# VHH binders against Esterase OVCA2 (ovca2): the designs that were tried, part 17

Target 1, 230 residues: Esterase OVCA2 (ovca2), of Xenopus tropicalis (Western clawed frog) (Silurana tropicalis) (a4ii73)
Amino acid sequence: MAATETPGAAQKRVLRVLALHGYRQNERSFWERTGALRKRLRGRADLITFSAPLLVPDPDAEPGAGDPDSLQDESRGWWFSNPEQNSFDAMEESKTCSGLEAPLDTVAKAFSELGPFDGILGFSQGAALVAIICALKQQGDPRFHFDFAILVAGFKSLSTDHAKHYQQPITVPSLHVIGETDRVISAAMSQELVSHFENPVILMHSGGHYVPACAPQKKVYWEFLDKFLT
Below, E stands for the ipSAE of ESMFold2; O stands for the ipSAE of OpenDDE; V2 stands for 0.75 times the mean of E and O plus 0.25 times the DockQ between their complexes.

## First folded at step 8 (VHH)

Design s49 (framework vhh_gefurulimab; at its last look DockQ between E and O 0.01; V2 from the best seeds 0.00; counts 0 for: pae E 13.8 > 2, grease 24.4 > 24.2, placed apart)
Fold by ESMFold2-Fast, scan of step 8:
Structure s49 (fold): chain B 230 residues (1-230), chain A 122 residues (1-122)
Amino acid sequence: as target 1 above (230 residues)
Amino acid sequence: EVQLVESGGGLVKPGGSLRLSCAASGFTFSDYYAAWFRQAPGKEREFVSYISSGSYTYYADSVKGRFTISRDNAKNSLYLQMNSLRAEDTAVYYCAKDRTTIEVYGSTYDYWGQGTLVTVSS
């Protein structure tokens, strides 16, 4: 009945990590794509996954084609680098973008309604947003309270509106997971983002554009997370 | 206080149609995901359909092509248009409000209505 200040090994707390999906994904598809990672993190961390606010049009969709009663997974994104086309390209330098108000508001709602969180994880465009959130947290933004970040296939936003977020080194403890053969977000693009973090931990894997969780990578995730387990 | 009140249930023959309504009060309806669930006699409660604040919809495989969920935020109302009804659709239908204003994997529902009975029988 008395409070347990220092639980035994069987009564260990688990870290809660808010997880931000990549461009054209959603909460359901990203949950499925992180199944292997969640299995490896069992007993150390739980992932909470939610959808980005912007609807991403299917550029290959035939107008008026398809069965309206045959619904497909809705594609979501955090921002558009080309708001006139409602499209995003990580390699596109843009003077105008769809802005960060909607994605930041959505993440803030996740913190307030589902929190507290110990950490934040992002994949691809979600990882780029995680880096911006780390910068905002460091600047004292009261919406974002967490102790660490995991950035998978991340990149530095090339929007001129976002350049301000990279002006100071980001001191949030970070793990950067980079695919050597990633053809969507090159290792060089991810390494550019890494250069904006202080004392980053880096996990390189031989694969492409996905969230890796093979047995050899498990130890790096565990060692990183164990620093935040009380 | 949060309230959800279902209506529109009744007795119909196989192949018939019904439109269910849910009147919401005590919260800002337009901000939340809303869903329909059903429970047949002696069975577990089953998910039927949800609709986001942005009107994105999702359906259980058992009802795809036959049921349509919609919302009217100005009237704080949720609807379920049920077509081509089958005996297996016989259940008490419940309106539900998601706990959160964002689309979260493994949606949780904190508030439930009292239900409306749908009987499909010849």
Scores: ipSAE 0.345, ipTM 0.715, lowest interface PAE 2.3, mean pLDDT 85
Fold by ESMFold2, look of step 9:
Structure s49 (fold): chain B 230 residues (1-230), chain A 122 residues (1-122)
Amino acid sequence: as target 1 above (230 residues)
Amino acid sequence: EVQLVESGGGLVKPGGSLRLSCAASGFTFSDYYAAWFRQAPGKEREFVSYISSGSYTYYADSVKGRFTISRDNAKNSLYLQMNSLRAEDTAVYYCAKDRTTIEVYGSTYDYWGQGTLVTVSS
């Protein structure tokens, strides 16, 4: 019968981060391939993945050979640098691209249907789109509301149609993750994108084209994310 | 069957030039990065240059300014223009293809040609 104080439960807020996959990935494959990062961010941030709108045929796929259940999601992309061939190359300077209306609408729907989000993360082609979204948010686009961006293996789009998004410094707080041996998106390409951001945080890792999550990297992710856990 | 076939090697004098070719078949060449590697007698295979699906190029320091990599996606072909050749450029040159640009782990080159010999000797 003795009266006792109700223990106060400490609330720990977990950031919600919308995650944009790379070219030829999708919602499921990106969720699986970010498993190590998601483990390291447990308690700090949840990644929410979703699929890009454009279907990209797998160049190595055998006709009719796959298990239908294992193929329920197809390889996807955000835009094509060559819309007539439905192909993308980060290094291709193009006058014509597939446009950004479909991918931006898809991201906007993710904000409205799965949000709110504290931040946005992108990998490879997804990171290039994140940079453009940061510019749009900064210019007052009401579809995109978030406080920070994480750009893994990011690059500056070489499409002429996208050049307008790089005209002003991007002030959205950003973490740029760059692989020293990345042979898909070179460190030089990622550093070019970094030059368009004010006060960027940079994580260099010794690996290639992937989302790193080893112990040294987790400290950089944690310190960056902790700024937004006010 | 993925196949990479190098050609254009031969004997040249120091200061000379050669153009190597690599014919690709059995895959959609335009979807992949492609590279040249070389292996000198008694040494490990070393990186020379790569080219993206488009026109971005990257060179090992030892060949910058002397070698030019290029590709013709319509012909499924990769090229290496080698100028100002030196004795240390003597090697078997290999054309290589990576596995994919979508892998979470670092890029790897999974397919190699049989090589073409370049000998630079006076």
Scores: ipSAE 0.005, ipTM 0.137, lowest interface PAE 13.8, mean pLDDT 81
Fold by OpenDDE, look of step 9:
Structure s49 (fold): chain B 230 residues (1-230), chain A 122 residues (1-122)
Amino acid sequence: as target 1 above (230 residues)
Amino acid sequence: EVQLVESGGGLVKPGGSLRLSCAASGFTFSDYYAAWFRQAPGKEREFVSYISSGSYTYYADSVKGRFTISRDNAKNSLYLQMNSLRAEDTAVYYCAKDRTTIEVYGSTYDYWGQGTLVTVSS
């Protein structure tokens, strides 16, 4: 009686996801803010967090006061809507946006040095950048290789320089996470971005401007990610 | 070839000061996170300080307010100014280079110098 070797439980592949933080965050603060999500995704996806290239001036930041517990870590941004003031506002219409070259180069380096990645995740300003990256990928940009995007509190950039990236529908498989009571990035702003994607999955939550990871959200994350584990 | 060479170690009295240097070759320090570590006799290697590519600095609690990490891009060198030295600061000090040019959470260091000995004794 030949013991039918039970086919070895196919080692469940863990997805690698590059995660882009929001304005005035960094690799550490965003890691902390995604703690709940990371816990929910354990065994399915790993988030890799890294810092945006631009330093955001913090008038209250004492150099060297690295209190691990103090949100007073070096604040980073992907681009400025007001380059003269080194500031960003998602509602600000800017004709003179700092070029996308620096943030795109940084992300490209992340792909090159830390990859390969199965997906990309963005939060707030990072989500806006992810949308642009999706468009670039679709256009054949060789710097970006991934299969899916997760956009939390995403919005369409109001920069005139970025408008070209929204001219064609984005076909990258996407999950959009939208807060119903988000006062920073309104649900309407996120929905506008959604309209530029083909076949988007939408996850609404009752909360504000954060990365949700409660039981109801977990199910949607799992369902979305499982499509890529197969 | 990537090389790190520490210097500046020596014997110093408690309360004294010392400046350590780390000369880099084969790469540019300003592109990477760089850090100082130390290892006391019979103890494990411990983190002391790091400086980011953007010149952000962080210090272990044990050295905060006493040590200063800095970089000279022109000399491709890393420094550790140590003030108010204590007996417990006695260790071999190592400089280290981060693996990547990206500021990533949980990054590791891939190159280390040979170390320089600092002895704080009365």
Scores: ipSAE 0.618, ipTM 0.824, lowest interface PAE 0.6, mean pLDDT 92
ESMFold2 (binder alone), look of step 9: mean pLDDT 82; pTM 0.830

Design s50 (framework vhh_gefurulimab)
Fold by ESMFold2-Fast, scan of step 8:
Order: C-alpha cells, then sequence, then structure tokens
Structure s50 (fold): chain B 230 residues (1-230), chain A 123 residues (1-123)
C-alpha cells in the first residue's frame, strides 16, 4: 500500500492561502490593502498574491503618461463583461465570456508553481472567480486542490457561460465577508452568491468595499481558519 | 443578571410543527443581534438562523424554507417557527445574542447563550 499524503490531513505550521485581488487592482495594491488582515492572521495563515493577466485601461489616465514608476501601478482584471471597451461591470450580463480561460490558467499555474495551498481568498471580482474555482474543484478539476474559500465582497457572475457553475450547491467550506454600506458590490449581490454555497459562514460588517480586519472580525477569521489548522 | 431562557421544545412527529421561544432579561434586547443554534447528540453545535437588530434574517441551508426566525422587542423575545420537521432536526436548540456593530452568521462567536431546549422529532 502506497502512502498517500493529503495536505488537509497533514499537520501544518501555518495555512497557505492563495489570494485573488479585485478589478482594477494588482499584486502591489492588493498586498497593501490586505496588510491589516495579514497582521491579524500572523501565525495562522500566510497570504500569497499575484497580478491578474488582463490590463484594464484607466479612463482617467493622462494621455502620454508612461514613466517607469507607473508600470508597477498597472490596473489588472480577471475578465471583461464588455470586450469592446475592455471593461467590467458586475451588473452587466454577457453571453460571450472573454478572457476567463486566461485567468483560470493563470490561477492554475499559481497552484502548480507556488502551491500547495490550503485555501483560496478573493476580493470583489477575485471573489467571483474564487466561487467559479470552487465549483470546478467540486466537479473534479485536478488543477485546483484546496480545503476552504474566503470570499470578500463577492458576487455571482452574470456571464451566461458561467451559469453552469451555479447549477449545483457548492459544498466547499466558505467564509463570506460582506459590507452593509458597500456601494460597488451591494450586500444583496453578495447574498445572492452566498445562496449558492452550502453551510456558509457569513461575516457582515458596517463598512463599504474593502477587506475588513478589526479586532472583532479577527475572531471570526480565526474561528473559521482553526477548523483547518488541525 | 443577563439571561436567555428557551422554551417550547418537545416531542413532535415528522412533518409536524413547533414554535420555540427565547426570553431575554438583564440587557436591552432590542440592541442585540440574535440567533438560534442546535446540537444533536455526539455532534458539534451548528448554526440554524440569525436575526439582526433591524430584523434582517439569514437561515442555514438545512432549514431554509421550513423555519422562520422572528423577534418581539417589546416582549424581549426571540422565536423560531419550525415547520415540516424531520428526524434530523432532533437536537437541543440554543438561543444566542451578540452586541456588536459586526453581524456574525454561522459562527459560534456570541456574547450570551441560553441553556437550551430539547426538540425530538420521532414517530
Amino acid sequence: as target 1 above (230 residues)
Amino acid sequence: EVQLVESGGGLVKPGGSLRLSCAASGFTFSDYYAAWFRQAPGKEREFVSYISSGSYTYYADSVKGRFTISRDNAKNSLYLQMNSLRAEDTAVYYCAADRTTIEVYGSTEYDYWGQGTLVTVSS
């Protein structure tokens, strides 16, 4: 009998979590925006992040702006709902999903090259992608091996090509973090995504569109993560 | 002294209904978020339903469409209307309350807990 090593059954020093940024963010800006969360999780979980593959045009960008410092501030996205404008709107329905094959391949490469991972975390558009990845994992996709998901300001993709991923309840253990005053992704939109998960843990906060990490919120993160630290 | 006291538990047949009550005292119940949890023999405590101070509700998938949570702040009371009961609903039911600007669903992080009331669904 060959010994099988299952990451979820092995005792680990700290959990490793792959973290997917939101629309118009990148590795650098998302690392900065998750600094408080990373400090709160120190000793329990490490976040590993990277930039999405699609460049998002900045409509407010000055024509001719292109100094070397601006290259590190490139706005990135996971997919576009309007390929003609290279834009994304969470409330926009699209029949043809443009660019999702590339971000899924990019996440798969991160699992292969930076893994193994115990969990996956997403913010905003990244959280919508995490939900799709959870559905793919549940369907037996061998590229994605992880035990839990954390979805911050998540929403259900309105691409008709993605509707198939919501046909069955997603059984991956999940923590959904929702801002009551979020004006980008409303609490109702995040609750719609929650409805596709079985036995989700929900952390509701009074704030807007960000990753919360205050002392009371730390307790919920720690309680959720402790279930996987054994 | 702060207290949460559950009542209304009992023996009921599959398909039947029960209404659980939770009486709060020693604190301003209307300012608190409240929840129902249950624990079956030999199992961990699991989340059932939540109601905010503003009466926003959330339900676990296992009870959605069958159970209804409500509150009466004038009576300092929390309720759980349980319909279409199944053998798997057999458990000790606990009410819980939390006073924070952060609402927590599906977590066991709550300030105050009741002693529980037994619900047995059997023919």
Scores: ipSAE 0.006, ipTM 0.267, lowest interface PAE 11.1, mean pLDDT 82

Design s51 (from s49 with Y33W A34M Y50A; framework vhh_gefurulimab)
Fold by ESMFold2-Fast, scan of step 8:
Structure s51 (fold): chain B 230 residues (1-230), chain A 122 residues (1-122)
Amino acid sequence: as target 1 above (230 residues)
Amino acid sequence: EVQLVESGGGLVKPGGSLRLSCAASGFTFSDYWMAWFRQAPGKEREFVSAISSGSYTYYADSVKGRFTISRDNAKNSLYLQMNSLRAEDTAVYYCAKDRTTIEVYGSTYDYWGQGTLVTVSS
């Protein structure tokens, strides 16, 4: 091959996707939970993940049992629907929340430090945040540059502070992955979020609350991603 | 060369207050998460508090409501205001710098200072 090829010309075209974990997860546990998906996406997309900024209290933890390594393994969240209790429930309607400044600043830093990214992927609470980021991008927020979104077990935030993000249809190309037997985020909750996106691609699977990556799902992921490889 | 120098430790009575300081050098302080950890005799190091580059604050349950972490990016300094001190707060307190500007796979607090001793006793 010619040593004078333009930067990147000799490399495989692989999409870079920033991946946002769900509530009570972190970078490490989400990396483990997406292992099957990463294998199925090999040659099409690389997932880059990181921990959400808020520490979620563990009710089973001993009050004096902290150590430095436990910070890496701490349960993380993007926002709290009940900030007085540092808790989150997707079914909880709340007029106040812990705010989006910390999670949005954290995602913006990921774009700055680890980017550029071609797309963004979220799971559960992370998918709810991805939808809000899509709305902000559409409104001209310069922090978020990407071409597509993948929303797994997503839902519409019930915080009244977040209602403004759903007032206009979201035009970002999107793939919504929904579990028919999901008992944490029901298919109906995910379909409510889907209704706010224009021309969404929907992948339904027979399973529950996880990121699916069996052979039938691989075909849908690859078809969706191939639109951004050309 | 990254350096973290803690100060402000001492002997205080239960219910008292102390303010710890950490002077940082050798890196762009404003870009990094900073944290306080502590280690009591015979115990593992315990997380106390962290502050993001955006100044969002996080606390261990044992200190929440009593301790306040803050940073002064102009002075390259990290602070821990400790109020309503208890005997259980007796420990060497360490300032720590995150390895990266955000948390990614394998991220941890890489740089530690020498520590400052806090003794809460009558």
Scores: ipSAE 0.005, ipTM 0.147, lowest interface PAE 13.7, mean pLDDT 81

Design s52 (from s49 with S53D S55R; framework vhh_gefurulimab)
Fold by ESMFold2-Fast, scan of step 8:
Structure s52 (fold): chain B 230 residues (1-230), chain A 122 residues (1-122)
Amino acid sequence: as target 1 above (230 residues)
Amino acid sequence: EVQLVESGGGLVKPGGSLRLSCAASGFTFSDYYAAWFRQAPGKEREFVSYISDGRYTYYADSVKGRFTISRDNAKNSLYLQMNSLRAEDTAVYYCAKDRTTIEVYGSTYDYWGQGTLVTVSS
């Protein structure tokens, strides 16, 4: 806590959290999907989001999904588990991937240009990337400065190139949000990722693949975040 | 009246085993997530283990591989099988429930009864 008041210190500081979307999402769709969470966090934390670097091909026309020529409708991803097909499957053990250079450079640029950040939040593939970023930060990577992580529907990457990031327990304070009926990333897959974190806080909900923010869940987010408010 | 009643605690030697029970009444137990917490003398209450609607379990690192949480929804009961007990497991053990959330801080749980004392002495 501050010893003396500074000019403009009448209000409590609001945490700034960099938020990483899931596979086939983008900045706009993820902003829409986190609307309920953002309302619950008003006055405590602000979410800042941006689009992943890889374009995910649309396999079919989307009836009524908006203008297909609009950048707002582009599906994005952080990496491909099968770069030959430009596809990603969290359950597929992959000997090759599209690499982490592009997604890590994109996140590092966000830290540099939009930061500083107090924490990082990821959903689905974005949460898997957040875990890797936590491991890199712990190993001394100077690109990533933050105090906590929130991982929603996260999973352990099955790429052999990523196995090195799980060799040591991750000590970054973490909140893991897991849906019991999630059919995209099973609760078991998320719990496998949790096992690589020290002293994780876990929020289980009865729902599926989304970022939950009902009134009881708000209390868990607030208690977690309050530890980082000065 | 909603109630959770812990039982099965006692004095045991290091390396011994105990099975704790928690009897739920006044509500449909199968609708709730359930957890075990413990509190050693002079210390804060700490998380031990949780179980969701019978699907998923999680354990504190200090007890993983030694303790097993389980539930019997037909009998409205929660259990904690404790093996390879250590002196540092000495604590009052509490069961807790919540409808929609599981979290390790204990802030969303209701604690019922006086708990059950486990003493591991050498």
Scores: ipSAE 0.006, ipTM 0.336, lowest interface PAE 10.5, mean pLDDT 82

Design s53 (from a5, 17 letters changed; framework vhh_8emy_2)
Fold by ESMFold2-Fast, scan of step 8:
Structure s53 (fold): chain B 230 residues (1-230), chain A 123 residues (1-123)
Amino acid sequence: as target 1 above (230 residues)
Amino acid sequence: QVQLQESGGGLVQPGSSLRLSCAASGFTFSDYYMHWVRQAPGKGPEWVSYISSSGSYTYYATSVKGRFSISRDNPSKTLYLQMNSLRPEDSAVYYCAKDRTTIEVYGSTYDYRGQGTQVTVSS
């Protein structure tokens, strides 16, 4: 399941979107989890995904086998809310985290080496990082150039070190996708993040913790993305 | 300019071993994932192995796992492929390739490859 690119001659009207996976996922597992969305967006947007830099300690999350298929067994994360345990919990306040230098550097390298990108998409912890990247971009960070963000099951980081990123309204055009029955990131947590964005587009679905792409949701993605097609 | 120079190929009998080397220049070798790719006559390129920038992670195609070993020496800017228990189907031109990115991406593509070194496994 490696990333599929738009075939044939270069298409001027296909958006390129950098996609950030959630906690304990990796490029391969996230590619598999976004299959339905990628099919719905075919011809409008291509998702480019990559693995977060931190290995999440798990007896099943090892680089074993040593071939491309074994990469799916590696659990990755963008930061740890408890660096002593190398663990993350979106619902727990943390005064000390593993820091954002490594994940931000990794995303910056993706922009530099895989770009240019028209937008950025994040899921769960990846969506929380996307919100921070939007704030940095708005503050003039030259590493991050994109026109829109899609935040799926996102949340506001409860790390005190990250509070500074929410002090000003984020003006990046945004689509927030929220599951009413999400038991990992509650709708209330995602709505708290939405409150920090100016003029957000919100897609509520009846499901849980996943990237939705059923027929009713397809129209909302299309309408949002069509504003950025040239 | 990026330059990759492979060496160490040759004609060997089935069951033999060969060690390929790749001398890199024109980029910060220690920052990049590196690949070995091979191409047999009349076939497209087949990915063989990759190694992370630090050397901490290595990955192999199923067809060579357990027989081939990839390694690197960052101070000397050299990539290696130790090939053991060679089979006739391993016959190909072997290319050292620089990954396009400095980050770990499943199915990463290379943006530069060398001129290659011929490996022929025949009785």
Scores: ipSAE 0.005, ipTM 0.231, lowest interface PAE 10.8, mean pLDDT 82

Design s56 (framework vhh_7yz9_2)
Fold by ESMFold2-Fast, scan of step 8:
Parts: C-alpha cells; structure tokens; sequence
Structure s56 (fold): chain B 230 residues (1-230), chain A 122 residues (1-122)
C-alpha cells in the first residue's frame, strides 16, 4: 500500500512482533544483528526486543566501547543448561537447568506492558524458548496471545524438564529459518524442532548462524507475514 | 595478562597429518569455548572448529571427518588434529578464546594468538 491512501479507505496495519535474542546477546546487540531484517520488513512488521533476565558471566571479559555505568554491554541468556557454571550448551542433556520461571515471567511481562503482539520471533536460544511458548499457548496458557511464530536457528531443548513441551504437535503458524552451514545450531537440530510443528514454512539459506535478510529471503518473510496483515 | 600460543604448523605432503596446539595462560581455560580459525592471503579468517567448555565439538564442512578438535584442561591446551590434508588447507592457523557460550558473540576478533603456518604440498 502507498502512503497517500484515499481518506476513509481501509489501511494495512503494521504487525507488532516480540523478538527474543540468542544466548549471550542483549537488546542492543540483537537490534544491531537484526538491522537488515528490520529494513526488509519496513511497513509490514515492527520488531520489539528486550534483554533476557539472566546475566551470562565472563570474569575475564574486557568491557567493550561504552559507559561503565551502562547495562548495554551485558551478555544475557534465557536459561542455563549448567547452572553450576552459569553456562548453556544446546547439545547438553541436563536435568539441573536454571528453570524457565524467570524467562517466562520476563516474556509475560513484555506481553503485558509492551503488547499486544501479533507474533513472536526468536533467534537461537530465543527460538528454542519461542517453541516452548508456542506449546504453552496451545496448552491454554493465558499469558501468551499471538498469531504466528518465526524461529531462526531454532532447536529442541535437551533439558529433561522441557521434554513435556514437545509431546503434542504445535499448531501455531510458523516460519523456520535454517542456515545450511550453521555450526552453532546444525540444520539437523533445527529440522528436528520443525518436526514438532504442524504445516511449518521452511526457509533454508546457504549461510551460518545469523538472521538472514537478502532479497530471496525477504520474499519468503513477506509472503508469510502478509497472511496476518489486515 | 592472558596469552594464546599456537604451535605445530609446518610443511607436509598432501594426505599427511599435523597436530596443532594452543596453550592458554592468564584466564580460567576450562570455562571458555576455544576455537581454531585459518586465513589465506587476501581473505578474511574463516572458522575451522570450536570446542565448548563441556567438550562438545563443531566443525566447518570443509574439514568435517578429517580434523578433530580436543582439549586438555589440566594443560590449558586445545588441539587440532588434522588428517588427510589437502593443498587447500594451506593457511595460517589461529587459536581463539571465546566466552562460556555456544554462540560466538561479536564479529570483531578481539583476542588472537600469533598463528602457526601450515603448508600442504601437492
């Protein structure tokens, strides 16, 4: 739609999408890493992002360029597969994870304070959490109201406590974006998560672990999102 | 201050093997993901292999099945065992310290060793 629409005519609404960053990212870094995608989605969808609740410690980390009084360079995560070391590994099967109450409460607060949202997007560990949120929504959890999910470099959590979320097919309309050369989350791991969704749309790209937004990929995002524009 | 020292490079015939070593100091080695990168003249550094703090391993397609990354936390050392070497493996190999995360955060390589050159003749 053109910007100079006839007065009184129906206008397409811009979708609001809550976006969950990956492990060790934060609101600022994820905003930077999604710049290309945000440009491609201009006029169709706005991404709203925020930092995960858990601090990922690195005692030998050097501060990046920034104010020492600022929180903008803190690394964040949604959960730890090894809570004794405050670390996460997607390949680690764990019974002693840090729990999902804090990340789920944080996302629920974002829905309450920043919503309503039309969809949810996640990258890497954020995509794994999006899958769990989709399962919870399907199970009747009233905290999470949205119509679609976009899962970039997603995977099935190997935490024993999370296995229950994959027992039933997830019916939320979904777009799964998978990198053929992703060495953090292999295409096979992402395809295993895809198998738990009903009628998923799949976007494969030749690249690695990032959120892709080149011209061919833009068309798939647009076609997916256009189903939800009114 | 912390340091990474690579060794084990050299000249080898195609089909041969080399084992690279990277010895770390100045940080708690067992808490960090460690990786190997390589660089040829005029090209950006490409990732070769990573090993997590939990010893899970990840490989670039070009080396999968031929290279093995491993670590010895008692010696603060990460290794890259390179088998069935090809002329296209010729590069300077660099050790990199990563943080205790499965995701490599940041596109700027803040901490590198000096590198160890590997030349594979046809």
Amino acid sequence: as target 1 above (230 residues)
Amino acid sequence: QWQLVESGGGLVQAGGSLRLSCTASGFTFSDYYMGWYRQTAGNEREWVAFISSGSYTYYADSVKGRFTISRDNAKNTVYLQMNSLKPEDTAVYYCAKDRTTIEVYGSTYDYWGQGTPVTVSS
Scores: ipSAE 0.000, ipTM 0.156, lowest interface PAE 14.8, mean pLDDT 80

Design s57 (framework vhh_7yz9_2)
Fold by ESMFold2-Fast, scan of step 8:
Structure s57 (fold): chain B 230 residues (1-230), chain A 121 residues (1-121)
Amino acid sequence: as target 1 above (230 residues)
Amino acid sequence: QWQLVESGGGLVQAGGSLRLSCTASGFTFSDYYMGWYRQTAGNEREWVAFISSGSYTYYADSVKGRFTISRDNAKNTVYLQMNSLKPEDTAVYYCAADRTTIEVYGSYDYWGQGTPVTVSS
């Protein structure tokens, strides 16, 4: 063990964190884009990721391109704000793709088959879903047992089907990572989501829409995660 | 207009079995999480079992191994098979349906009127 930050004889284990990718990403692309974070967290936390259930159409693909396209690295999403277009926009007020429930079932399946997990992490649309899962967990939903959440470039869902999840403060311990120059999910949108959490930890960075893991940022991740290692 | 109609409750001896049914109308049943709750006089409703739209099943510790929840989407019906019944299982049993919220009383989209179950001795 190479860690010098923890003097003395505390038992240390590696936290297992279920990680939910953003819109138009998948298991592979999210794994590649979290490489720096995973390296910084080595020996403290392992990220386990998987692809969201909804196939996001490629705008450049011919209409009617079918199942053979699923053999490529697919663009995936957790829900659509415009079901007729099979598209999502965080600024769009709408219902979810009503009647699917596939996102919550998919995450519940991951908890059942790949768990147990100590925490959950989400990026962008995945972070919005993490907030909903935190609300459900707080309400006593037995599908979701975990101790903390990390929400990167998160936002409050504008879906009417999700409004009820924000009615009470969310007490799950949380770390919110916000990019000052994020052009996809503005800092104001992420701050709106933060306002629904009790005693949140906030990490601001000067960058845009990505998962940051530079040396100053790793200290905040470490301090947050170390609370759950003992 | 939505409806949830429960049936199958009644009187049974300890160690016996009952099967509760809940038939839904007025919403797209296959899209909904379906759950069973129970309530005794003077107590809050407690969750018993639920089944997701994807047919994942979950049970309260007090009933795990004794109760089985299942659904038949063609009949718009959810079932609770109750085996090895105990006097402590005596309660009014409620069927509930929700897209996203399962355990919080009053957060469900739809509730049934309840069906009483009495386990003697």
Scores: ipSAE 0.006, ipTM 0.357, lowest interface PAE 10.0, mean pLDDT 82

Design s58 (framework vhh_rezetamig_d1)
Fold by ESMFold2-Fast, scan of step 8:
Structure s58 (fold): chain B 230 residues (1-230), chain A 124 residues (1-124)
Amino acid sequence: as target 1 above (230 residues)
Amino acid sequence: QLQLQESGPGLVKPSETLSLTCTVSGGSISSGDYYWGWIRQPPGKGLEWIGYISYSGYTYYNPSLENRVTISVDTSKNQFSLKLSSVTAADTAVYYCAKDRTTIEVYGSTYDYRGQGTLVTVSS
């Protein structure tokens, strides 16, 4: 018969969190931009991140520039809302979601190869994907095993292919971080996503489109994460 | 070289609608994932963003101004425009048109590109 773990051996002191970057970001830029948060979470949670699968073209790129695939600053995305331009806009309704299967497979591979994870964090388009993953987990998808989600500057996907994921309340414990002056993803758009979660914790900050980590925000992150440490 | 140029009347009467146009040269408004918008600076105060429009026509407005603001794009003329209704003396400012990206690497610093600015005075 399978051995059961002792209570002491099952307890965690440092949480592992898979972190999904926003549109036009990548592993390197997101790691740099979460430096303040990572310092504030030291000893409570470690962030693990990786680049999204889709290369986002730069319309200002010079013809004959070096190999884009070898550049450390290559822009990545999880899906496109406009296939004609290979572009994404959170306000754009689309009936065709290019790359949806690829991003879910990529995240599932990260869970398999880099896991296990205690939680998942997303920023902007990454946060929209985290909400979909939470819905899939709640529906019994065996690829995604985690206990909580943190959604920073998140929004409800307007792709009709994603509408099914919002049909019932998402019960995964969640922290939603919303910027009052965010000019990319308005507070109203993030609050619309919040409405699909059951018993969400909300952190409002006076800033714009970024991952906040000042002393007041640090305290809210700590209180949220401490629920999952012991 | 990408260049943005504001145009419109420098004087508007109280209660009227302020109308400004931004002409884009050296690039196309419809070419990618950029936001095109308006920012202003009242005399002796800091910069205040008004709103942005995406290449596809979706708008993001400052909540304090949204009931008075309309931003529109005309891709055939490579222009975008601001209409601000019911103006008062508090709307006196230098108005800038701007281009910005969706990444946090740009936000919290300077805009990718902005015009030279145009002074708009609201007075009778």
Scores: ipSAE 0.005, ipTM 0.283, lowest interface PAE 12.2, mean pLDDT 81

